# VH-VL binders against c1abc3, part 32

Target 1, 185 residues: c1abc3
Amino acid sequence: MAAGVQGESVARNYAEALLVLARKADDAEGWGALLRQVADAINNDVNLSRFLESPRIAAEQKSVVLSKALGDKVPHLFLRFLQQLVKNRRQMLIPAIATEYETLRDAASGIVHARVTVARETGDEEAKMIAERLSKATGKTVVPHFAVDPSILGGVVVRVGDTVMDGSLRRKLGMLRRRMGGTRA
Key: E = the ipSAE of ESMFold2; O = the ipSAE of OpenDDE; V2 = 0.75 times the mean of E and O plus 0.25 times the DockQ between their complexes.

## First folded at step 13 (VH-VL; framework fv_recibokibart)

Design x3 (at its last look DockQ between E and O 0.64; V2 from the best seeds 0.79)
Fold by ESMFold2, look of step 13:
Structure x3 (fold): chain C 185 residues (1-185), chain A 122 residues (1-122), chain B 108 residues (1-108)
Amino acid sequence: as target 1 above (185 residues)
Amino acid sequence: QVQLVQSGAEVKKPGASVKVSCKASGYTFTSYWMHWAKQAPGQGLEWIGEIDPSSGSTNYNKKFQGRVTMTRDTSISTAYMELSRLRSDDTAVYYCARDSYFWTGEPYFDYWGQGTLVTVSS
Amino acid sequence: QIVLTQSPGTLSLSPGERATLSCRASQSVSSSYLHWYQQKPGQAPRLWIYDASSRATGIPDRFSGSGSGTDFTLTISRLEPEDFATYYCQQYGRSPLTFGQGTKLEIK
């Protein structure tokens, strides 16, 4: 068990707090990238992970190391956020916090992910058209993830979140399905 | 009322150290970071660093790193800034300043001490 | 580090006149992290404008702040005798935190 339900709730709360700070800095994307870099370093550097997790090292000492390593390389309040995690003994949640931050950022910017099942592989231009049509239909920015299933006989099946297709989306996709099923028709 | 009261003026020789105190009252000392800034005669303000009184965590301007040490004593709500290996260009007024509430995302210095003149002379 | 350049260095005006003080950053600073302080001789600085445009408590409405990105302005619509002081802009976005060198507003 990596993180329980309580751990996910804690990680989301920290992600929400960080997103507030990042939006005031006008750089939600940049702060997210920084957080992901720190998370990846923790996941990929055993010595860093052991240092941060060690109960033998005082939180103050961990905080000083972070300050020396990052102080002039990241936004000031980003560093303060990491130091707050260390103070609260939550620094090992940073990978989970990064994942929650990315989800919250995407939701707040109107981004949703859609599973798009097609009868045959789509080209790059067709994929862009599908994404644009889905975005207009949903009122959000849709990031499509394509899968091929020949058994749907030249059609398109779209799932956005838990919904396979809504009524408005079905009507708008009807024209697209005919063109994809008709192979250039 | 929030107050920050600093220790009195000091005269030091080059190579010595100075430790300036900043006693806080009228608020929960451990809930707000404390900053220190330098103002040389006739010049503007320069940030030295900050300390979290609750944890003792510090962040220093690299210009002062290696010569500055910030500490605190939470039992008397007092922050300290010690500057070592003093040089003549360390002659300045040194201020403590309280950080605003961190989680509001509106970080500014809302209350300042009265300043401490440190004179470094041969 | 982010360098804040204030202009003019000294501004000589009379009471009743309009003052315009400029602060230019060497790289973009969020308005939420750009602040102004007033300082009179022998006194500590005082928070004056925060978040580029919001007046601190008790600051008269003749003071206004504006700007974004790299260019910020403090404007005093009609100078009063008590307004003659030095004004500093400050950024809180990246370490080291930095102040501009100040604009000294002097009575003519």
Scores: ipSAE 0.800, ipTM 0.916, lowest interface PAE 0.8, mean pLDDT 86
Fold by OpenDDE, look of step 13:
Formats: sequence, C-alpha cells, structure tokens
Structure x3 (fold): chain C 185 residues (1-185), chain A 122 residues (1-122), chain B 108 residues (1-108)
Amino acid sequence: as target 1 above (185 residues)
Amino acid sequence: QVQLVQSGAEVKKPGASVKVSCKASGYTFTSYWMHWAKQAPGQGLEWIGEIDPSSGSTNYNKKFQGRVTMTRDTSISTAYMELSRLRSDDTAVYYCARDSYFWTGEPYFDYWGQGTLVTVSS
Amino acid sequence: QIVLTQSPGTLSLSPGERATLSCRASQSVSSSYLHWYQQKPGQAPRLWIYDASSRATGIPDRFSGSGSGTDFTLTISRLEPEDFATYYCQQYGRSPLTFGQGTKLEIK
C-alpha cells in the first residue's frame, strides 16, 4: 500500500531515527538489510501481514510475537524499534520506512537514486552505461531504477527527487512541431 | 530525584513462585523501559528481561522464558517481576534498573533498585 | 549470545598503582553499546563508563575507557582506596543483553 504524503513523511521520520541507531551500531547497511527483509516479509507473507494489520490483535501480542521471532536474530534496539512501531500502530509503514531508510542511507554516502524511464527494456550493459553517465554528470554515484514507457519513443527521462530531466525523443519531436507551427497531437 | 525501591527479601520453596516489585519515583514511569537483572551469590550479573511500562511490551532472556513474567501498574509507577517454578539456582539478588535511552539516547542502566534477595530452599 | 569475558578475574593492587581491566567480546560490539558498571559489596551496580569511553556523571578523571570491536579496556591511572570494587562490562548490542563475569579489584 502506497503511503499517502503524510505517511511518507512519517515513514521518513522513523527512517531517520533508525538510521541514527544504525550508525551508532556502526552498521547502517546491515540494519537496512534487516529492515528490508522485514518489509519483504510483510509484503510477501499474507499471514504476517494480516497479523500485523489486524486491529483485533493487541499491540502487546504483536510485540511478543516480534520478540519471539526476532529477539536473538537482530540487534536489540532494532527489535525495540519495530516494537515501537507496533506500539504507535505504525507497523504497516515498515515497507515505506525501509525505502526511506535506504534513500537516506545512500544519500549520506553520496549515492543518489534515479528513476530512469526508457522506451524499451534495457540490458545489463546499457543499464550500466546509463548509470555511469548519470554518475559522471552529477558527480555522485547514481543508482538507476528503470521503467519502460514506449510512449517516449526514445531517449531517457530521468527523475531525481523533484527534478526531472526529459531527454526523450517525444519531447524533442514536440518541440520541433511547435517550431514548425504544428500543434502537439 | 530518581528512585527505584524494591520489595523486601523473600524465602520460597522449590516449585513456588515469587513476585518482586520495583516502585519508581522522580520521573515519568511510562517513558522509560525497565530492566531486571539477576545476581547469584558471589556471581556476576545476568539480564532477565525488560518491559515497556507504557505498553506492557516485554522482551525476555530465553533462559528465563516460560518462567518469568514482567508486568507493571502505571497507577502506582510499579514494575513487577514474577519468577515461577523456583529452584535452588534461582537464589539470588534481583535488581530492577531503568533504561536511560529515552532521555539520553544512550542505552544503559542509569538507575538501579537496591536489590531483592530471593532465597529458594527446601 | 555475545559472551563478554573479563580479565583478570581478580586484580590485587595497592593504592597509587595503575589498574587495567580487560573485557573481550565473543563478537564485535559497537563502542556505543559497551558499558562499565562498578559494584561494591552489598550495593547495587552503578553506571561507571558508557559508550566504551565516556565517564558517567561524577566519575573521576582517573578512570578511562577505551577499545573497539571485541576488545575493551577500563583503566584507572592511580588507584584510590574507594576504587576497590568489582567492575562489570555490559553489551547492549544484541539480545540477550549480557554482562562480563566481573573483575574484582582488591587491595593488596
């Protein structure tokens, strides 16, 4: 479930808090991975999702299950973090928190996530080239996330945060049509 | 001033249960996790578990799981640790200790109760 | 669980001497999650050093903590009579939380 704008803000706040803990533990990457695993479990395990989402189950009971399942497998404060989410009835934000955590963690390491829209599916080599070019252009390590949209006809559309760079053929053709006195169809 | 005052010494028979209390004062009881530790005579410290007084959530050392129950009464700012099926090796001083994490962001035991001696003898 | 092994078990020294107490972890522990407590006979433990190297409030500067990873040390530069006690290290990194077995610092 896509968290609304408010949900995203809340998720970000929790992600920031967790990142602080993870950094104190000198294991931001490990904690992120654990969080992602929990997020994936929520998304893929219907029983777990139903359990955590159920308002009929008390927070205390959910917390106990988390303790039993994860207690000796994760950092102590990581477990507490999850229990805090349950306490605040925010456990279903865990997938969103995981995403925000990764974003924040990577940003701190000079890694930028970019959404790259292409007209056709790209191979591994092409993906690598695009990543390298974007990294070179930005001066940061860019991790591209690809989406296919044939309507752009060619080129690439890159989104980094709120910034969009449209290098698509669709845009170029549109500009040409306007210059030639044509109307955008 | 923060204070943790525990209940008095207990003498129990094997198989019985004991419930130790820890009354907190000088701070917001529900804002801080409370820990319990065991210290056998002449031995070191062993962590038993913790409780979030605000929610009642608990985390136990697996060694004690199934025999220990931590509870709280927020109306009187008191935490309880109950240990059941007592045996001779449960003879120890039991401590409650406050977790400083909420206040300082650092996870350590900043205040301790005076301890409660529990003697298990036939 | 993370096992903390303290050494030596007993340390006999005289006032004015330097004391070095070791705490070794069975696996890596963040310095932020390694703490020391002092305990005197008949008393509850008291926080002494937190975050491996930070002195708790009221702790004299003759006490210092150091270390990272699996090896941590508590040092007393010049022992005072009131320093003779048992010292425990504790890790807060993983459940269950664990203590070292303690080092008893006794007067020679």
Scores: ipSAE 0.869, ipTM 0.958, lowest interface PAE 0.5, mean pLDDT 92
ESMFold2 (binder alone), look of step 13: mean pLDDT 91; pTM 0.936

Design x4 (at its last fold request DockQ between E and O 0.76; V2 from the best seeds 0.84)
Fold by OpenDDE, fold request of step 18:
Structure x4 (fold): chain C 185 residues (1-185), chain A 122 residues (1-122), chain B 108 residues (1-108)
Amino acid sequence: as target 1 above (185 residues)
Amino acid sequence: QVQLVQSGAEVKKPGASVKVSCKASGYTFTSYWMHWAKQAPGQGLEWIGEIDPSSGSTNYNKKFQGRVTMTRDTSISTAYMELSRLRSDDTAVYYCARDSEFWTGEPYFDYWGQGTLVTVSS
Amino acid sequence: QIVLTQSPGTLSLSPGERATLSCRASQSVSSSYLHWYQQKPGQAPRLWIYGASSRATGIPDRFSGSGSGTDFTLTISRLEPEDFATYYCQQYGRSPLTFGQGTKLEIK
């Protein structure tokens, strides 16, 4: 379930908090990886997801399960962080928190994640070329995430955060139509 | 002023259980995790576990897993540590200790109880 | 489990001398997770140094902590009579939380 706008804001706040903890541990990358693993487990393990989302199960019980499962396998404060989410009934935001954490971490390292919409499936070479062009244009290392939408007809639509760059053929044609219609008036 | 006051000394037989209390004052009891530590005579310190008084969440040292139970009564700002199936090597001074702020990312044991001597003898 | 090994086990010195206490970890520990406690006979431990190098409230400036990775040190520049006690290092990075076996600082 896509965390509503409010959920996204909450997730970002937790991601920021976790990043502070991870930096104190001198392992922002490692903590991010662990969080992603937990997120993946929640998304892929139906039993785990049901357990964590069940209102019939007390937070204490959920916390005990986390303690037994993770224990000495993760940093102590990482475990506590997860237990705090359970305490606040926000454990199902862990996937969203993981995404926000990665975004924040990478931003600090000059890495930008971009959603790239293309009209057709791109090959490896094209994907690489697009990544390089975007990196050159932004002055940052861009990691493209591709989506296919034939309705754009051609070109690319790039989204970075709340910023959209529409270089699609659809847009270009639309602009031409408007210019042609304006001359008739 | 932050104070942790523990219950008095206990003498128990092997196989029995002991419950030690730690009454907190001078701060918001539910805002800080509480730890328990063991110190055998003439030995160092051993971490037993921790409890979040606000939620009741616990983390135990595996060495004590199955024999230790940590609880709290928020109405009287008191933490409890119960150790069951006592044996001679459980003879020790047991301490409660307050954890510092978690979200700063640098927690430590900032305040300690005076300790409770538990003697296990046949 | 992260094992903390302190050395020496016993350190015999006179007032006015410099004391150096070592704590070695079996695995790398963030400086933010390494703490020192002082304990006198018949008393509870007391926080002394936190985050490897920060003095707790009320701790004299003759005490200093240093180190990173696996090697940490507590230094007393000039020993005072009240400094003779047992000192424990502690790691807060991994469960279970663990202490060193302690260094007993005694009067020569």
Scores: ipSAE 0.887, ipTM 0.968, lowest interface PAE 0.5, mean pLDDT 93
Fold by ESMFold2, look of step 17:
Structure x4 (fold): chain C 185 residues (1-185), chain A 122 residues (1-122), chain B 108 residues (1-108)
Amino acid sequence: as target 1 above (185 residues)
Amino acid sequence: QVQLVQSGAEVKKPGASVKVSCKASGYTFTSYWMHWAKQAPGQGLEWIGEIDPSSGSTNYNKKFQGRVTMTRDTSISTAYMELSRLRSDDTAVYYCARDSEFWTGEPYFDYWGQGTLVTVSS
Amino acid sequence: QIVLTQSPGTLSLSPGERATLSCRASQSVSSSYLHWYQQKPGQAPRLWIYGASSRATGIPDRFSGSGSGTDFTLTISRLEPEDFATYYCQQYGRSPLTFGQGTKLEIK
């Protein structure tokens, strides 16, 4: 393992806390979906991202805006959780927290997430085919997350949870990559 | 011993504002959110909103959103609720109440002030 | 908003009798978010039962709470003179937080 940090991730700690709240609400799936929606909004809306990140806007004001926008539309403790992130200046971690939450929830239900690094962007049909092949190979329900890295040396890099690589999966995905249109960028 | 002590009764005319205080003692004021609730004579309880004394963040019942302002002064461990543009149906006892620890996922109002009667009449 | 409807509005019983107080929610509420408060005339409410079924500190074991979904109950197995008061249920799941209108438990 090449990674150097041995401390627990801040994002995982918040995800664990949110899962406790969501389980008390009897809705771990619904709260995960809400968190993902907020994460996607942050990643895809430059104005929202700038607003939340700006040190010129007081944390109190960010919190009030969240309350007015979401207060009667989400569970009350979900709003309070977001307001706690703003108070602690961790609201820009929400995408990472969503990912950790999904991992924690899925581990209990036999679902694993695979990080699949490819040289070029994949289409929806190709992504579905990769997920099906990984699921067959692992005996678990695999949700792939694709990243594009044009600099990789041939093939496809697959990581399942703990960064363990399976050589046979890489070779089989290499053949699928040819079907998708080429063995290089 | 946790204690919440509220300001005394107020008599106001329609259109005026009132500011009720709630002084906390016996615990770390900034560690727990504070709620405010209304109880009209002979009636049940209605939640007005809440404030985080640490950050000043608030959540209001939409019914009160345009007329209520919650603030605090951490140097004297005191929360405030101001209600503007008073009308006769604002006549009620107003309570502050401390929120329990929300990270357990089961928060409730564990300590209450004694209440402040606000009477709105001309 | 989630409306909590308590029944009966007034319950007249004698000491020693069993009391059953009902709280019905307009939408499902997690048991973790359903609480009961007791209020006597001229006093602030007091936390009585939290999480549908857990007694607050110092509350006698003759009080019990139960229920899930939309239907919750507070039961007093043998009424004592000090139990005659108004009881409110409360939900903490959705803004605005709401209370039931109360059940007044009075001596017959």
Scores: ipSAE 0.853, ipTM 0.939, lowest interface PAE 0.6, mean pLDDT 87
ESMFold2, look of step 13: ipSAE 0.852; ipTM 0.937
ESMFold2 (binder alone), look of step 13: mean pLDDT 93; pTM 0.949
OpenDDE, look of step 13: ipSAE 0.885; ipTM 0.966
ESMFold2, look of step 14: ipSAE 0.851; ipTM 0.940
ESMFold2 (binder alone), look of step 14: mean pLDDT 93; pTM 0.946
OpenDDE, look of step 14: ipSAE 0.884; ipTM 0.965
ESMFold2 (binder alone), look of step 17: mean pLDDT 93; pTM 0.947
OpenDDE, look of step 17: ipSAE 0.880; ipTM 0.966
ESMFold2, fold request of step 18: ipSAE 0.837, 0.845, 0.847; ipTM 0.932, 0.936, 0.938
ESMFold2 (binder alone), fold request of step 18: mean pLDDT 93, 93, 93; pTM 0.947, 0.947, 0.947
OpenDDE, fold request of step 18: ipSAE 0.885, 0.886; ipTM 0.968, 0.968

Design x5 (at its last look DockQ between E and O 0.85; V2 from the best seeds 0.84)
Fold by OpenDDE, look of step 13:
Structure x5 (fold): chain C 185 residues (1-185), chain A 122 residues (1-122), chain B 108 residues (1-108)
Amino acid sequence: as target 1 above (185 residues)
Amino acid sequence: QVQLVQSGAEVKKPGASVKVSCKASGYTFTSYWMHWAKQAPGQGLEWIGEIDPSSGSTNYNKKFQGRVTMTRDTSISTAYMELSRLRSDDTAVYYCARDSEFWTGELYFDYWGQGTLVTVSS
Amino acid sequence: QIVLTQSPGTLSLSPGERATLSCRASQSVSSSYLHWYQQKPGQAPRLWIYDASSRATGIPDRFSGSGSGTDFTLTISRLEPEDFATYYCQQYGRSPLTFGQGTKLEIK
């Protein structure tokens, strides 16, 4: 479930809090991985998701189940963090929190996530080249996330945060048409 | 000033149950997790478990799981630890201890109760 | 379970001497999750050092904590009569939370 804008903000706040804890544990990567695993379990295990989502089940009961399932398998404060989410009825934000956590963690390490839209599916080599070029251009390590949109006709559209760089053939053709007296925006 | 005041000493027979109380004052009771620890005579400290007074959520040491129950009464800022099926090796001083602030990552026991001696004898 | 092993079990020293107490963890523990407590006979434990190296409020500067990974140390540069007590290390990294068996610092 795509968390609305408000949900995203809340998720980010929790991600920030978790990152602080994880850093104190000297294991930001490990905690992120654990969080992702929990997120994936929520997304892929229908029974788990129903259990966590059910308003009929008391938060305390959910917390106990988490304790039994994860208690000795995860860092103590990680478990506590999940229990805090349950307490605040925010457990269904865990997937969103996981995403935000990764974003924040990587940003701190100079890693930038970019959404790259291409007209056709890219191979591994091409993907690597794009990543390298973007990294070189930004001075940061760029992790591209590819999406295919044939309507761009060619080239690439790159989104980093709120910044969009449109290098698509569609845009270029549109500009040419405008210059040639064409009314098509 | 933060204070944790525990109930008095208890003498129990094997197989019985004991319930120790810990009354908190000087701070917001529901804002901090409460821990319980066991110290057998002349021995070290053993963590029993913790409770979130705000939600009642608990985490127990597996060693005590099935025999320990932690509860709270927020109206009187009191935490309880009940230990059932008592045996001789349960003879110990039991402590409640307040956890520090969770979100800041300061995680230690900053305040302790005075302890409650529980003696299990036939 | 993370086992914390303290050494020595008993340390006999005189006032004015230097004391070194060790706490070894069975696996790596973040410094932020390693704490020390002091306990005197008939009293509850008291927080002494937190985050491996930070002194709790009111703790004299003759006390210092150090260490990382699996090896942690509490040092008393110059022992005072009031320092003779049992010291416990504790880890807060993994469940169950665990304490060392303690080092008893006694007067020689």
Scores: ipSAE 0.871, ipTM 0.957, lowest interface PAE 0.5, mean pLDDT 93
Fold by ESMFold2, look of step 13:
Structure x5 (fold): chain C 185 residues (1-185), chain A 122 residues (1-122), chain B 108 residues (1-108)
Amino acid sequence: as target 1 above (185 residues)
Amino acid sequence: QVQLVQSGAEVKKPGASVKVSCKASGYTFTSYWMHWAKQAPGQGLEWIGEIDPSSGSTNYNKKFQGRVTMTRDTSISTAYMELSRLRSDDTAVYYCARDSEFWTGELYFDYWGQGTLVTVSS
Amino acid sequence: QIVLTQSPGTLSLSPGERATLSCRASQSVSSSYLHWYQQKPGQAPRLWIYDASSRATGIPDRFSGSGSGTDFTLTISRLEPEDFATYYCQQYGRSPLTFGQGTKLEIK
C-alpha cells in the first residue's frame, strides 16, 4: 500500500486532526502509542490487512466490526476517527498517519527527524556523533534515520523535509565526513 | 433553525418491537452523527448508541446490543431506532440528540428531539 | 465503563442562594469531554455547560462550571426561579457514553 507524495499530504492532514483530538484528551502520547499499535497490526496481521483493504466488504460493515472489537477498549473519539478513515477509504493510510502524527508531536516538543544519507554503513559511535552534531547545530533534539547511498562521494547528506541543509551546516559537517572516512572520495 | 421532531407515543406488548423516528431539519443531516438515549420514568438518562447518517455506521452501548437497530433515510433526513423483544422495563421516553461536528473536535449533544414515550404493558 | 456520581441527589434552596452541584467520575475524564445538561419536567434536556466550564449559547453568567480529573462542579451564584430543574453531567471520553444520575434542584 503505497503512500506516495499525494498520500503523504492526506496522511498529514489526518494526523493533524487526530493530534487536535488527542490534545483535547490531554493524552497526545497515549493516542500516538495507540495509533502505532493499530498501524503495526495492519502491517503484521494478514487477516486484518486483508479485511480492511477488501473492496468487497462495505465500509459500514468494517465500521461495525471495529466498533465491536474496540468500542470499550479505546477512547471513543479514537474509534470515531478510525471509522471516519474507513468511510473515506483511507484506512490503509493508518501506518503513514501514525508516522506523520509522531513527527508532528515530536516537532512540538523540540524533536526533529532527519534523513541522513551516508556513503558507507555508519557504526554506533559515528551515528551518535552525527546526532549530537546535528542537534547542536539546529538547537533541537535530532533523531537520525540512516540510509546508505554509495553514489555520494563520501561523507554525509542530511535532509529535513524537502530541503537540503545550508552551506554553514555543511561546513560544520565537513570535519565529521573526514572522520567517517570521507577522505576516501 | 435546527429541529429534531420525533414520532408519537407508542403502546406495545411485551415481546414486540418498536421503531421510533427522528426527523431533522435546519441543517445538513448527513454531516452530524445522531445519538439515542433512554429515560425511564423518574430516572436519569442512559445512552443507547449513535449512527452516522452519511454511511449508516453505528456504535451501540453493549447493554443494548442484540436488541437495538439504528437506521436512517437520508432522502427524508430521518433517523430511526428500533428496539426488539420489549420488556416492561423498556417503558421510557426515548430521545434523539444531534452530535456537534466531529472535525471541530468539540463534541457534545447540542440539539435534542422532544422525546417519544414508549409504554410496554401486558 | 465510567460511572458519574452526582451529589447531592436533591438540593432544596431558595431563590437568591448559591447552589453547588458535584459530579465525580470513577476514572479521570478530560475537561473537554465533560458536559452538563439541564432538564425541566416534560421537556428534553438542554446543553448547559460544555468542556467542563464553557457556557452554551444563551446561558446566563451566574452559571459556572469547573473541575478536572475526577471532580467537577456546577455553580449557580444567585438562584433565580427558572433555575430550579434537574442537572445531569455527561462524559464523552469512553464508550459507553454515560450520564450522572442527576441532581434535582428544587425550591424550598
Scores: ipSAE 0.801, ipTM 0.916, lowest interface PAE 0.8, mean pLDDT 86
ESMFold2 (binder alone), look of step 13: mean pLDDT 92; pTM 0.936

Design x6 (at its last look DockQ between E and O 0.79; V2 from the best seeds 0.84)
Fold by ESMFold2, look of step 13:
Order: structure tokens, then C-alpha cells, then sequence
Structure x6 (fold): chain C 185 residues (1-185), chain A 122 residues (1-122), chain B 108 residues (1-108)
């Protein structure tokens, strides 16, 4: 299944390695876009996902398919990176690696990601308000990622980076929690 | 000392195949990709493709796709390049060359074999 | 594919002169992927310059590389007799990997 905390650590290591290669190519954005496209293909194409995951297909054969499909369409070292993942049996981590790569790239640009857990779906206006409040509280550009967890008491949980939050964050976000009409139980 | 020693010259007729060997020594054979390049008489260099000796994975120049097969035998640290359906314009010196560490993002061919002359004549 | 065009095809100079060898790419190439090799008759190529401007181990200071994008140059400030050879540029950015056709540097 989807990678846990250990899988995120492995995915981050590969994302860091790819970012080194992409910076040498002076194209961290373009390589990120390519990685996301591959990740989306794995997530959305059942036959591709089954092929890549199958233990009955040799790593060499998976690598040849990647070479024929991508060889003249992507940077050469990008192809070599994908082939290394196949060799290491990590090709199913590509979606997680793409997410970690995007996080690393955004951190260099003064962008921070916040995990915002809500009891019910957030409308566009509420999402915009949360992003504005978080940005003011952190002094950075905040990209919120919403998750719905009906089990949370009182409505809204916000995590920015580490699990420890600045008290000013909590105060500035208090109005948003009230508007979302927190679900008690 | 890193050394790549290639097999001797070959004379072939059109339509035949040739298999050139490249024996590596002085380093861990499976840790570095191996490339093959062609140089026709009096002409420049042309990349044929590459192989990962540890996995057997290959990437080929499309120009040679369907006629080239790269293999290796890790027990004797030897890479092979086989070119089939030979024609007169395949007459050339063929080189093996070692890739350096690609994770630095600036790979190049750091060691080369001495070359193997393949002559295709009617 | 990325075509590398070297100029001049042949460069005839005397020892002590300055040589300038050009490599033009049909598409932009990161300088990290642009390399130069030297080849003498009857010998294999040898890595000379990597990353457009970095000298390989043991290459004399009289050799320098420069350029970015589509235009790259190899310069030899003061030719020595051993420098007369053919020089190839090579790109490693996109498959197929390609070499220029070479510049033959010969004694006038």
C-alpha cells in the first residue's frame, strides 16, 4: 500500500538525489513536471501500475520498457534515475518521490506546506481564508493541503512543518475554526 | 589502474554479425555503466548505446535499435556489443568506454578501450 | 537529437600560437553536460574538458573551456607540439548522446 513514515524517508532521499541532477541541468521545474507526469501515469494507468509492480517481470525488462517509451523524450539522466529506481525495486515510490521533490523545491522558494485537517469539506472561500491567515501567521507563502477527518472534535487541526505550532498561529486561526462549524462527535 | 581491453580486429561479410568484447579490470565492473561508440575511417564518433553491467539494463541509440545487442558476463568482468545484419557502412573502429559516477549530474566517459576494427567487405 | 557542429573542421597553426575551437549545439545544452575529448591517430579518445570548463586530471592549464546554451569554445593559449590532435565536443543531456564531427588541429 501507500508509503508510511519509512517510505516517506526513502522517497525524500531519492527526491534529494533527483534535485541534485535537475539543478545541474538548470531545470528543477522541468524535471519536477516530468516526475509528476510519470507519477500520474502510474496512479491512473492500471496496466502500467500492474506491469511495474509485478514480481514476475524482470527488472531488466521493466527498464527496457522505460527506455523505449521515454528514451528520446526526457533528459538522459532522468531516464537513468527511473532505471535506478527499478533496479532498487523502488519504482512504486515514484508518486511519493514526486511529492517530496515538490516540497524540497518549494522550500527553496520561501513556500511552506500546511496540513489542514477539517471535519467536513472546505469550500473555495474558506480555503482561501485559511491560506491567507496561515501566510500572515508564518510570514511565508503557505500552501494548505486539506484532509477530511470526521472524527476530530472541535473542527480544525493545522500542522505547519513540525507538530509544534506558534501560539500566534492558533490565535489567528481561531476565527476560521468557528466558521467551519466544528463537528463535536 | 582502470583498464578496458577489447577483442581483436574482425573481417565480416555483409549480412553477418560481429560480437566485440571489452574486458574491464582495476575497478568494480558492476558499479559503472559501459558505453559503446563507433568511429568510421576518417570520421567522428557516434554513440551506439550503454549497458548497466549489474542489471543488464540497456539504452540504445535509435539508429542502431533492432541491430545491436549489448550484454555482459559479470563473472569475467566483460561487456559485449553484437551488431547484426552488417553492411559496408558498419566498417569502423568500435570503442567501449566507462561512464563515471552519474549521481554528480555531470557524467562523462573517463576510460576507453583501445578500439576494435570491424571491416565489412563483399 | 542534438546536433553538435564544430568549427573549423581543420585548424592549421604553429606551436606557440593560440587555438580557438568552436562547438555549436542545435538545441540548448547545460554546460554540465558538455564535454571535450582529445584523440590522436591510432589512439582512443581521452577526456579533456568536462562541464564545459573543467579540466580533466592531468590536463595542462593552457587548455580552457567556456560557453553555455548553444555556443561552446575550447581554447589553447599557447600550442605545444603534443596538442596537435582532433578534438571532439560531446553532449550528455539527451539521448542519443552525440559528438561533434571533430576539429583537426594540425601543424601548419
Amino acid sequence: as target 1 above (185 residues)
Amino acid sequence: QVQLVQSGAEVKKPGASVKVSCKASGYTFTSYWMHWAKQAPGQGLEWIGEIDPSSGSTNYNKKFQGRVTMTRDTSISTAYMELSRLRSDDTAVYYCARDNEFWTGEPYFDYWGQGTLVTVSS
Amino acid sequence: QIVLTQSPGTLSLSPGERATLSCRASQSVSSSYLHWYQQKPGQAPRLWIYDASSRATGIPDRFSGSGSGTDFTLTISRLEPEDFATYYCQQYGRSPLTFGQGTKLEIK
Scores: ipSAE 0.823, ipTM 0.924, lowest interface PAE 0.7, mean pLDDT 86
Fold by OpenDDE, look of step 13:
Structure x6 (fold): chain C 185 residues (1-185), chain A 122 residues (1-122), chain B 108 residues (1-108)
Amino acid sequence: as target 1 above (185 residues)
Amino acid sequence: QVQLVQSGAEVKKPGASVKVSCKASGYTFTSYWMHWAKQAPGQGLEWIGEIDPSSGSTNYNKKFQGRVTMTRDTSISTAYMELSRLRSDDTAVYYCARDNEFWTGEPYFDYWGQGTLVTVSS
Amino acid sequence: QIVLTQSPGTLSLSPGERATLSCRASQSVSSSYLHWYQQKPGQAPRLWIYDASSRATGIPDRFSGSGSGTDFTLTISRLEPEDFATYYCQQYGRSPLTFGQGTKLEIK
């Protein structure tokens, strides 16, 4: 489920809190991985999703199931964190929290996530080159996330946070048309 | 001042149940998890489980699972630990302890009850 | 479960001596999740050292905690008569939470 803007803000706050705990545990990466696994389970297991989403099931019951399922398999405070989400009826934000956690964790390590839009599907080598170029340009380690949009015609559109760098052929052609007295299509 | 006051000593027969209480004062009862620990005579400490007083959520040591029930009454800031199907090896002092951890990530037992002796004898 | 093994089981020393108590974990434990408690006969345990090396409120500076990974140590630089008690280490990393079996510090 795509969290709205409000949901994203809430997810970020929880991610920050979890990251603090994870860092104290000296295992920010491990905790992130566990969180991602839980997120994936929610997204891929219909029964789990329905169980967690059901308003007919008391939070306490959900918490007990989490305890039984994860109690001896995850860090104790990680389990507590999930139970707190259930308590606050925020358990369905876990996928969003996982994403925000990764973003925050990586940012702290000098890793930046970039959304890269391309006109066609990129191969592994091309993806690597783009990542390297972006990393070089920013001075940070960039992890690109690719999306295909043929409407850009060529080039790349890069989004980092709220910043967009449009190097697409579409934009260039638009600029040329304007310069030639043409109207923006 | 934070205080945890437990109920008095209990003598029970094998197969019976015992319910120990822990009354909290000096802090917001629902803001901190409450733990229970067992200490057999002359032995070390064993963690039994924990309860979130705000939600009633519990986590138990598997060793006690099926025999232990933790509850709370928020109106009187009291936590309860019930142990059923008592046996001789359940003879011990039982402690409640407050968990300092909420969102700060300080996970230790900062305050303890005075303990409750439970004796199981035929 | 994480097993904490304390050594020695009993430590007999005289006032003024240095005491070293060991706590070994069966698997790695974050320092933030390793704590020490003191217990005297007939009393409840009391938080003594938290986060492996931080003294609880009111704990004298002659007490120090150290260690990481699987090996942790509580040290008393110069024993005072009131220091003779049983000390327990505890881990808060994984369920179930567990304690060491304790080290009894007794007067020689």
Scores: ipSAE 0.884, ipTM 0.963, lowest interface PAE 0.5, mean pLDDT 92
ESMFold2 (binder alone), look of step 13: mean pLDDT 91; pTM 0.937

